# Miniprotein binders against q6w4x9r395to579, part 60

Target 1, 185 residues: q6w4x9r395to579
Amino acid sequence: GHCSLEGGSFVTTFDARPYRFHGTCTYILLQSPQLPEDGALMAVYDKSGVSHSETSLVAVVYLSRQDKIVISQDEVVTNNGEAKWLPYKTRNITVFRQTSTHLQMATSFGLELVVQLRPIFQAYVTVGPQFRGQTRGLCGNFNGDTTDDFTTSMGIAEGTASLFVDSWRAGNCPAALERETDPCS
Key: E = the ipSAE of ESMFold2; O = the ipSAE of OpenDDE; V2 = 0.75 times the mean of E and O plus 0.25 times the DockQ between their complexes.

## First folded at step 7 (miniprotein)

Design Q43 (at its last look DockQ between E and O 0.04; V2 from the best seeds 0.00; counts 0 for: pae E 6.0 > 1.5, placed apart)
Fold by ESMFold2-Fast, scan of step 7:
Structure Q43 (fold): chain B 185 residues (1-185), chain A 92 residues (1-92)
Amino acid sequence: as target 1 above (185 residues)
Amino acid sequence: GDYEEWLKRAEELFERAIELWKEAVEAAENGDFEKARELLFEAAILTYEAAALAEEADEHATTEEQREEAEELFERIYEFARRITELIREIL
């Protein structure tokens, strides 16, 4: 299955359902019991400087009990807060430059991530067949049925993207960001 | 109404993106890969802008016919965006 984050604000689920969202926070993109050590893939969205999108993808994060790998639109790759030179290899994960504009994170557990750095920061998630019906988050449930792809974190199927997206916020946005919303106030 | 205005803007940007893509293909066929790259980057940006405008038209649609028209346009634009993105990966 394939999930994509394109054009700054568009998402296409594993069951090929496209939607757009306008949130600015960290969201759970993919969570599954198939990921080792409580692993999860997350997407960070912020206000966009690009005219075609109100918000845009700025980083992708793979988080587990051992690792916090961040791939940023600035072409910086960190693990647990420390910048890494590519290719970067752990026991089960390798991050490397695939082309002049693309980075790839390859894993031993059936997850592949490709990020496009230019002209627009975009992400492509590929999962093996063992993930079928075993995924949660913005990429959908991967069950072959698009009618329930907007299943919230509480297990409720919604007809609209807004409630679905909001339910997958990874955490409460920091109070500092809320206070900085209007610098003129 | 607002619907017609958003739809027209989406169509105009999409046509412009297609023109840039055709110029990029011609540049690549002539061996000018730097120019092809620049034109593909511009085409990609305009294509996603057109997709956003088509979605805006859908939100302003007041009839089922208008919604179907806007959704069909969005699908065509978004499929074209995917083709440009694939070509960028292959060339670069």
Scores: ipSAE 0.307, ipTM 0.697, lowest interface PAE 3.3, mean pLDDT 79
Fold by ESMFold2, look of step 8:
Structure Q43 (fold): chain B 185 residues (1-185), chain A 92 residues (1-92)
Amino acid sequence: as target 1 above (185 residues)
Amino acid sequence: GDYEEWLKRAEELFERAIELWKEAVEAAENGDFEKARELLFEAAILTYEAAALAEEADEHATTEEQREEAEELFERIYEFARRITELIREIL
């Protein structure tokens, strides 16, 4: 399954459902029992531009009971606050420079993260088939049904991206902004 | 009541998605490929929303004519969604 976080605050879920949101928070991108040590992947969004409400991805965080790996827009990889030289390796996670503009986090538990650092900070999440039907968060539930990909943290299917995204906040943050799709600008 | 409301809303969203797609084509013809990409992505988003509303209309259909109408609309919307998503990938 593939989930992407692309410029313009666009997200495409594991079930290929696209959406857009504008918010300044850390959001739970992926939770699953397939991730060891209560692992979660999170996305950090911040203000990005000319429009008062526009936001963009600035960091991706992998967090578990054993690890806190932050890959940021500042090109710094940290674990528990300690800056690391690449390649960086634990027993089950390796972070390395894939190209001059891309970093990769590979794992033994079926999660792969590719981060584009330039020209635009973007992230691409890949999970193995063992994750099917066992994911939660902004990347959706990976069950082949696009109608319930907007399932909140309380298990309620929502019709709008902003309510869905707001339910996955991992901090004290402003509510996600509803996009205005009718008058595209 | 419910069937007619769901179907009307689906048709309205689909029409809006088509207008965004037309604007995206114009932006691409003017060389503004970043704007075209954003417009195509927004068109895809509305198209998937319209498809979901067409499915909701089908769930409220009580006559064969209503079911045929909703199914036809859903298939048109879904085919458009696939094509526009593929176009987005090609324009990278």
Scores: ipSAE 0.068, ipTM 0.563, lowest interface PAE 6.0, mean pLDDT 81
Fold by OpenDDE base, look of step 8:
Structure Q43 (fold): chain B 185 residues (1-185), chain A 92 residues (1-92)
Amino acid sequence: as target 1 above (185 residues)
Amino acid sequence: GDYEEWLKRAEELFERAIELWKEAVEAAENGDFEKARELLFEAAILTYEAAALAEEADEHATTEEQREEAEELFERIYEFARRITELIREIL
C-alpha cells in the first residue's frame, strides 16, 4: 500500500483515493497494530502563506513508545530533541539520505517512508501486505475499497474529507478546509 | 484581471507538467527509469502548484462562468496529479 502527501495539501490514500485539505495541525497518518510499540506516523501541517489555502506539510513524525523521529526540511530530530547526523539507526528503524533531495526511513516491520525535502516537502508512505485492512488515519484503511477511506477515528464513514481529517487531529487546531474533486471528472 | 492572471499561470504550469510527464514516459520507454522518476517528481510538483493556482483563480472569480472555468481546470489538473502519483508509486 502506498500513501502520498504531495503539493502541500494533497493526499492519496493506500487505496488510491485522492483528496485535498487545508489544515494547520498534526494529524495521524497511520496507526496500525502492525506497528510495534504503539507506533504511529503523523504529519505536521502549517501555514505557508497568508491565505487559508496556503498550507503545507512541514514535518513527518514517527512516534512510538521507543522512538520519536521528526523529519523536517532542515533536520532529523530524535527522542531527546537532538538533531542527528545521517544515517541514523535505532533497533528497527534507519533514516538515511537517499538522494540530495530525498530521505528514506526504512524499518524492519514493513513501513517505509520516503521524504522529498525540496523544492516541496512531500512524503510517500509504503506499508507491507500485512497491513491490509489494519490501518487507520489520513492514509485510510488499506482494504481495497475507496468508499470507506474517510472513516473517522470514531469509526464513522464520512462522505467528505473535512470531518474525516479533523477526526485525526493530534492536537487542538482549527478545523480543516477541504476541496474535493469529482472522481469521475 | 486577477482571475485571468491566476488562471493563465495555472495553465502554464500545467502545460509544463505535461511536458515533463511526456519526457518521463520517453525515458521509461528507453529503460532510463531513474530519469523517468526524476521527471515524474518534477511533473508532480508543477502539477500540484498548478492546482493551487487554479484554486486561487477560483477565489478571484467574479462571475459564475469564471468559477466554472477555474473549477474545471482544477479538476483536470487534479486528475493528472492522481495519475502521476500512481506512476510514482509504481516506480518507487
Scores: ipSAE 0.025, ipTM 0.383, lowest interface PAE 3.3, mean pLDDT 88
ESMFold2 (binder alone), look of step 8: mean pLDDT 84; pTM 0.813

Design Q44 (at its last look DockQ between E and O 0.59; V2 from the best seeds 0.00; counts 0 for: pae E 6.0 > 1.5)
Fold by ESMFold2-Fast, scan of step 7:
Structure Q44 (fold): chain B 185 residues (1-185), chain A 92 residues (1-92)
Amino acid sequence: as target 1 above (185 residues)
Amino acid sequence: GDYEEWLKRAEELFERAIELWKEAVEAAENGDFEKAEELLFEAAILTYEAAELAAEALEHATTEEQEERAEELFERIYEFARRITELIREIY
């Protein structure tokens, strides 16, 4: 299964459900019992400068009990707050430069992340078949049915992206705003 | 006329992105790879901006006909964006 975060505001779930959202927070992209050490993949969104999207992806975070790996649009990779030279390797995770414009995080547990650094910061998540029906977060539930891809953190299937996205906020930040109610953009 | 304005802006920006793409191909064929990269990157940025404008047109469509036109435009722009992104990964 493939999930993508593209063009500042666009997400395509593992079940190929496309949607658009606006928000300035850290969001849970993927949680699964298949991830070791209570692992989760998260996406950080912030205000977009001159883009019509209002918000853009600025970092991707892999968080577990042992590691907090942050890959930022500035091409800085940190683990637990310390900058790392690439290639960076742990027991189960390797972060390396795949091309001059792409970084890859490869894992031993069936998760792969590729980030495009230039010209636009974007993320591509690939998970193995063992994750089928066992994912939750912005990338959807990977059960082959797109009608329940907007399942909130409370287990409720929503028809709209905004409530779905807000339910997956990981930090203390404001709820995603409707564009027509945002006075600052 | 918000719908018509976003739709027109999306069409114009997408057309500009396609022209930059053509110029990037021409620069590469002439061996000017630095200019080709600059133009390719600009084309990618404008393509995603055009997609955002098409999505705005879709959100502000008030008739089924308007919705269908905006959806078709968005699909074309986003498919082009995917192709540019794939090419960037292959090249670099």
Scores: ipSAE 0.573, ipTM 0.826, lowest interface PAE 1.7, mean pLDDT 82
Fold by OpenDDE base, look of step 8:
Structure Q44 (fold): chain B 185 residues (1-185), chain A 92 residues (1-92)
Amino acid sequence: as target 1 above (185 residues)
Amino acid sequence: GDYEEWLKRAEELFERAIELWKEAVEAAENGDFEKAEELLFEAAILTYEAAELAAEALEHATTEEQEERAEELFERIYEFARRITELIREIY
């Protein structure tokens, strides 16, 4: 399954459902029993301009009971809040520079994250087949059905992205503005 | 109206992005890879901005025809964005 966060506001779920939202919060991208130590992947959005529609992805965070990894445009910060030189390795996670513009977080448990640092901060999440039907968050549920991708944190399938996205906020933030995009995109 | 304004702006930015992409290709062909990278980066930025504008146009569509036009444009823009992004990943 491939989930992408592109252009600052565009998301494509594991099931390839595209949607758009503008928010300034931290959101859960991926939760799954397949992630060890209650791991979760989160996305941090912030204002990138003056208008409410000028928001962008500014960081990706992997958080578990054992690890906290924050990938931003300028640094990779780990458990102690210190910037680390790459490659950075934990028990089952490795963060390294893939290209001059891309970082990669590789794991032993079937999660891969590629982060484009420039020219636009973007993220690409890949999960193995063992995650099928067992994912939650903005990346959807990876069950091959796009119609139920907008399942809220409470397990309610929404027809639009608005309540769906808001339900996955990780903090007290304003409501996001969401729009569905062409499913063929 | 609002729809036409958003759509037009999206088209304009998209056209500029395409031009930058073409220039990037030419630069690469001439061995100026640094310039090519710069142009590709700019093209990518404009392309995603164009996508946002196209999405706004779609949001403001009031007729089926307008929706169709906006959707089509968005698809074209977004596909182009993905191609540029992929190219950047592969080369740089």
Scores: ipSAE 0.738, ipTM 0.888, lowest interface PAE 0.7, mean pLDDT 93
Fold by ESMFold2, look of step 8:
Structure Q44 (fold): chain B 185 residues (1-185), chain A 92 residues (1-92)
Amino acid sequence: as target 1 above (185 residues)
Amino acid sequence: GDYEEWLKRAEELFERAIELWKEAVEAAENGDFEKAEELLFEAAILTYEAAELAAEALEHATTEEQEERAEELFERIYEFARRITELIREIY
């Protein structure tokens, strides 16, 4: 399964459903029992310098009980807050520079993350077949059917991306209306 | 500013991005890979900016005609952006 975070605001799920959203929060991108030690992949979005009303991906975070690996748009990789030289290896995760413009996080548990650093910060998530039907988050549920890819954190399938995305917020984020750039709305 | 301004700007950037992509291909065929890479990166930036503008136009569309126009443009730009992204990855 492949999930992509492209441009400033576009996502394509594991079941190939594209959508766009506005948001300045950390979102749960992927949760699964296949990720060890309560692992989750998260995406951080913030306002972009391209337009005042738009948001873009600024970091991808892999979080588990052992690791908090952050790959950010400023090309810095950290684990548990400490900057790391590449290649960087833990017991089950390796982060390395794939090309001059791409980093790769490879794992022993079937998750692969490729991050394009330039010209635009983008991310590509690949999971092995063991993840089929076992995923939750912005990348969808990986069940082969796009009609329920917008399943919220409460398990409700929604017809719109905005309700779906808002349900996957992590942390202390402003409400969707407060994230708009219109000073009067 | 308004629907027509966003849509017009999206079309202009998309047309420019296609021109840059064609120039990048020509430069690569002539062996000037440094020039090709620079042109391809610029094309990618313009393509995603165009996609954002087309999506903005769609969000502000008030008629079915406006929605159809913006949706069709957005889908063309999005598909081109996907192809450009794949090409950038394959160069390396």
Scores: ipSAE 0.127, ipTM 0.578, lowest interface PAE 6.0, mean pLDDT 82
ESMFold2 (binder alone), look of step 8: mean pLDDT 83; pTM 0.788

Design Q45
Fold by ESMFold2-Fast, scan of step 7:
Structure Q45 (fold): chain B 185 residues (1-185), chain A 92 residues (1-92)
Amino acid sequence: as target 1 above (185 residues)
Amino acid sequence: GDYEELFERAIELWKEAEELIKRAVEAAENGDFEKAIELLEKARELLFEAAILTYEALEHATTEEQFERIYEFARRIQELIKEIWELAEELK
């Protein structure tokens, strides 16, 4: 299954349901019992400028009991706060430059991440079939049913999508999540 | 409009932008850098309009194929807009 974070604020889930949100926090993108050592993939969003209505992806984080790998829009890769030269290899994870504009994180446990650094910072998550029905987070539950995902209006999630997004917050959130009941942009 | 009408119009604007970029390259080859920049700026405006229509089409999409196509197209528009910006800056 494939999940993507594109265009600053668009997310397409593993069940191929697209939505858009606005937020300035770290969010859990993917959690699963298939990830070793209580692993989680997380996405960091921040304001893209002085605009009140624009937020964008600024970093992707893989966090487990052993590792905190951060890939930022500034093209810096760290693990547990220390900058790493590429290719960077641990027992189960390798981070390397796939092309001049893309980094890849490959794992032994069925998770792959590709990060586009330029022209805009974007992320693409691929998981193997063992993850089916066993994922949770902004990338969805990967159960083959899109009816339990949220649809988006012009730039805003519909229904209870704000509660959905809020439920996956992880980390410091100095600003409250933008909330709208029936927006039309 | 429905998904097909909005998305088809976005594609038409994208094709018009490609033609303007071609004309901009020709103007630059002839030494008319002011005309080249003008045409690139116009192409950028058309791509911005195409992006808006693409977002509107997203609200009317109902299938996996339609969602995938919209995100692919939106990404390509953003990449091309940035390339036009960089080219225009170089020509100034």
Scores: ipSAE 0.000, ipTM 0.089, lowest interface PAE 19.5, mean pLDDT 71

Design Q46
Fold by ESMFold2-Fast, scan of step 7:
Structure Q46 (fold): chain B 185 residues (1-185), chain A 92 residues (1-92)
Amino acid sequence: as target 1 above (185 residues)
Amino acid sequence: GDYEELFERAIELWKEAEELIKRAVEAAENGDFEKAIELLEKARELLFEAAILTYEAAEHATTEEQEERIYEFAKRITELIREILELAEELK
């Protein structure tokens, strides 16, 4: 399965459900029992510097009991808070520069991440067949049915992206839907 | 540009990328892996530009049908980029 984070705030799930969201927080992109050491992939969004986009991807994080790998739009790679020179290798994860504009994180457990650094910071997630029906987060549940791709952290299938996205926030941030009902607008 | 101009340009870049991929496959079949990888990298650059134009076109979409076409095409571009990355890795 393939999931993408492109164009600042567009997401395509593993079941190929496209959506856009507006939010400035860290969000859980992928959780699965197939990830070792309680691993999770997360995406960090902040306000866009471009007038045409409200929010944009600024970093991707892989977090487990052993590792906190952060790949940011300023081309810095850290693990557990320490900057690393590429190629960077652990027992199960290798981060390397695939091209002048792309970094890849390859793993031994069926997860691959490619980030485009320039001209726009974007991320592409690939998971092996063992993840089928065993994923949750912004990338969806990978069960072959797009109608339940907006399954919240509480296990409820929503018809709208806003409630779905807000349920996967990993930080203390304002809910995206609050911006749409601002009485001062 | 407007929706049609941006989307047509994205499609043009997609077609150029497809031609480069075909040439890359031919180079690989002839044992020229360096040339194959170079052509795949060029195709990937065109596809990233196509993706950017596609998302820009989405900002100018005025109908639900236009939005559906944009999102379907963006998905196709993303899938092809991943296939190219996998193919290039196999050739190294």
Scores: ipSAE 0.000, ipTM 0.173, lowest interface PAE 14.6, mean pLDDT 74

Design Q47
Fold by ESMFold2-Fast, scan of step 7:
Structure Q47 (fold): chain B 185 residues (1-185), chain A 92 residues (1-92)
Amino acid sequence: as target 1 above (185 residues)
Amino acid sequence: GDYEEWLKRAEELFERAIELWKEAVEAAENGDFEKARELLFEAAILTYEAAELAAEASEHATTEEQEERASELFERIYEFARRIQELIREIL
């Protein structure tokens, strides 16, 4: 399955349901029991410089009990707050430069992330078949049915994107706000 | 009034993006991948801007017909953005 975050505000779920998103927080993009050590993929959105695109993707975060890997639009990769040279390898995760404008995070557990750095910071999430029906978050539930792709963090299927998106706000909104005052943090 | 303004601006940016993409394809076919990349980068930026404007038009629609026209335009623009992204990945 494929999920994409494109332009400043557009998401296409694993079941190919497109929607528009405006927010200035960290959001849970993907949670699954298939991810080791309580892993989750998260997306950080902040105010856009373009008035018609009110908010845009500024970083993607992979968080587990051991790691907090942040890939930001300024091409900085950190783990647990420390900058890392590419290629960066852990036991199960490798982050490397795929092309002059793309970084890839490859994993041993069926998750792949590609971020486009230029001309627009965008993210592409690929998951293996073992994730089918086993995902939660902004990328949807990957069950082959688009009618319940807006399932909230409380397990309720919504008809609109706004309540769905708000339910997936991560508890680290203060961190996203702090980044605005210190672009190097 | 705002619906018509959003829709018109979306159409104008989309037409500009299409012309840049055509020039990029020609540059790539001639082996000028540096020029093709520059043109595709500009086309991508304009395409996503056009998509945002079409989405705004849809949200400001006051009739079902207006919403349908803006939604159809958005779908065309967003599909075009995917074509640009595919070409960017191929030539980099």
Scores: ipSAE 0.383, ipTM 0.731, lowest interface PAE 2.8, mean pLDDT 81

Design a1
Fold by ESMFold2-Fast, scan of step 7:
Structure a1 (fold): chain B 185 residues (1-185), chain A 89 residues (1-89)
Amino acid sequence: as target 1 above (185 residues)
Amino acid sequence: DTLREEAERLYDEARKLMEEAIRAFEAGNFEEAFRLAMEAGRLITEAIRLAAEAIKEGDTDPWTILFLRYAEWLAEIVEEFIERVAEEL
């Protein structure tokens, strides 16, 4: 299955449901019992420098009990706060430069991440068939049914993206929904 | 974070009890499966409480939030399992 984070604020889930992401926080993209040591992929979003009304992806994080690998738009890769030169290898993970504009994180457990650095920072997540029906987060539940892709962290299927996105916050930051609402709906 | 570390220990123990509960269920030992799952439920409920308390007290580590989400998922698994075992009792 494939999940993408493109155009600064757009997400396409593993079941091919597209939605626009609006928020400035760290969010859980993917958690699964198939990830070793309670691992997860996370995405960090911040305000876009091009448009004040948009947000953009600024980093992707793989977090587990053993590792905190951060790949930032500045081409800096860290693990547990220490900068690493590429290629960087751990027991189950290798981070390397795939092309002049792309980094790849390959794993032994069926997860692959490709990060586009230029012209726009973007991420592409690939998971093996063992993840089918066993994923949660912004990338959806990978069950072949798009109607429940907005399943919140509390297990509730929402009809709108806003409550779904806010339920997957993993940082000490305000909810995206705390913005002033338009009184003319 | 001491609260988070204790929550992690309780989570790991609840997970082991659930593995035992599943094996008991597969062997047809429904009363034992129920007892083990109920104990796992108590441990996971306490793990969630401690992790939530750590966050409330200022733990901003993304790991603590991720851990809480896994603990909540295990609690859902435990609840569904108990419901399933109850059908056999």
Scores: ipSAE 0.437, ipTM 0.773, lowest interface PAE 2.4, mean pLDDT 81

Design a10
Fold by ESMFold2-Fast, scan of step 7:
Structure a10 (fold): chain B 185 residues (1-185), chain A 89 residues (1-89)
Amino acid sequence: as target 1 above (185 residues)
Amino acid sequence: DTLREEAERLYDEARKLMEEAIRAFEAGNFEEAFRLAMEAGRLITEAIRLAAEAIKEGETDPWTILLLRYAEWLAEIVEEFIERVAEEL
């Protein structure tokens, strides 16, 4: 299955449900028991100057007990706070430059991430069939039914994206629903 | 230990107990499976409480929030498993 983070603030889930949100936080994209060492894929969003987008993707994070791999829009790759030269390889994960504008994180456990660096920072997540019905987060539950793709961290299926997105925050930051009360400058 | 470190330890112990509970169930030892799952439920409930408290008190480590989300998922697994095992008793 495929999940994409495109155009600054658009997400298409594994069950092909598109939605948009505005937020300035780290969010859980993908949580699954199929990921080793309690791993998860996360997305960092921050304020942007792009027309028709108040926030945009600025980094993608793979976090587990062993690793905190951060791929940022400034083309820096770190693990556990230390900058790494590409290609960077661990036991189960390899991060390398796929093209002049794309980085890839390949894994041994059925997860693949491709990050577009330029002209717009975007991410594409691919998971193997073993993840079907075994995912949670912004990328949805991968069960073939779009009606419950907005399942919150509390297990509730929502009809709106805003409550769904806020439930997957993974940082100590304001809720997306509170953005309109904050000054822009 | 911090609230997060204690929550992590309880989560790890609950997960190990659930692995034992599943093995006991597969072997037909339903009473043992039930006992192990009930203990896992107790530990995971406490792990959730501690992780949530750390976040409420201003914990900024994304690992703590991820730990809470996995603990909540394990609690659901434990509850479903207990219901299934109870049908065999």
Scores: ipSAE 0.424, ipTM 0.771, lowest interface PAE 2.5, mean pLDDT 82

Design a11
Fold by ESMFold2-Fast, scan of step 7:
Structure a11 (fold): chain B 185 residues (1-185), chain A 89 residues (1-89)
Amino acid sequence: as target 1 above (185 residues)
Amino acid sequence: DTLREEAERLYDEARKLMEEAIRAFEAGNFEEAFRLAMEAGRLITEAIRLAAEAIKEGNTDPWTILLLRYAEWLAEIVEEFIERVAEEL
């Protein structure tokens, strides 16, 4: 299954449901019992313009009991806070430069991440068939039904992206900002 | 953070008890499976409470929030397992 984080703050879930959100936090993209050592993929969003409601992807994090691998838009790769030379290899994970503008994180457990560094920082997540029906987070539940892709961390299916996204915050951040409208328009 | 450390310890113990409960169930030891799962449920409920309290008290570590989300998922697994075991008793 394929999940993408594109164009700043657009997400397409594993079940191909597109949505956009406006938040500045670290969010859980993917958690699954198929990930070793209680692992998860996370995305860091920050403001992208003068408006606080406009956001963009600035880093992707793989977090487990063993590793905290951060790939940032500045082309810095760290594990547990220490900068790493590429290719960087652990027991089950290899991070390497796929092209002049793309980094890849390959794993032995059915997860693959490709990060576009330029011209816009974007991420592409691929999971093997063993993840079907066993994923949670911003990338959805990978069950073939798009109507429940907005399942919150509390197990509730939401009709709106903002409540769904807020439920997957992985930091003490403010709730996603509501779109501002001109009261006189 | 002592709250997060205790939550993690309880989560790990609950997971171990569930592995034992599943083995007992597969061996046909339904009373033992039920007992182990009930204890796992008690531990995981406390792990959730402590992890949530750590976050409320200002723990902003993404690991603490991830631990809470996995503990919540394990609580669902425990609840479903207890229902299945009860059908055999």
Scores: ipSAE 0.496, ipTM 0.799, lowest interface PAE 2.1, mean pLDDT 82

Design a12
Fold by ESMFold2-Fast, scan of step 7:
Structure a12 (fold): chain B 185 residues (1-185), chain A 89 residues (1-89)
Amino acid sequence: as target 1 above (185 residues)
Amino acid sequence: DTLREEAERLYDEARKLMEEAIRAFEAGNFEEAFRLAMEAGRLITEAIRLAAEAIKEGDTDPWAILLLRYAEWLAEIVEEFIERVAEEL
């Protein structure tokens, strides 16, 4: 299944339901028991300079117990606060430059992320068939039924995007992208 | 404070108990499966409470929210499993 974050503020879910929202927080894009070590994809939105949107995607984060990989619109890739030279490889994840304008995060567990850096920062999420019916977050539940794609964090199917999006907020508003410091420093 | 650390510890213990409960169920040990799942339910309820309290008291780390969302999902799994096991008892 495919989920996209495009045009600054547009989202298309795994069940192909399009919606638009405005937000300046970090949001859970995808959580699933199919992701190792309680992993999740998150999307960071902030005020934008894009003429057609008040807010836009500024970073995508893969967070798990082991990793905090941040891919930002500034073309910086960090893991646990430390900048990484590409290609960057862990045991299950490889981040590399796919084209002059695109980065890709490939994984061994059925998740693929492609990030467009220019002209507009955008993200494309692909998940394998094992994720069907096993996803939650802004990308929807991937069950083949668009009527319940706005399922909130409380498990309630909503008719509007605003309550749905707000329920998946994962950080303070406005979101801040920071490097983590060594605890011993 | 240590609210998030305690929530994470309880979540990890609940998850371990559920893995054991599922194995007990698959082996036909329904009484043991029920006992393990009930204990997992107790731990996950407390994990949710502590994680929510940490967030309410200002923990803005994305991991705190993610932990809460996974704990809530595990609580749903535990509830469904307990109902399933009760049918076998």
Scores: ipSAE 0.396, ipTM 0.758, lowest interface PAE 2.7, mean pLDDT 81

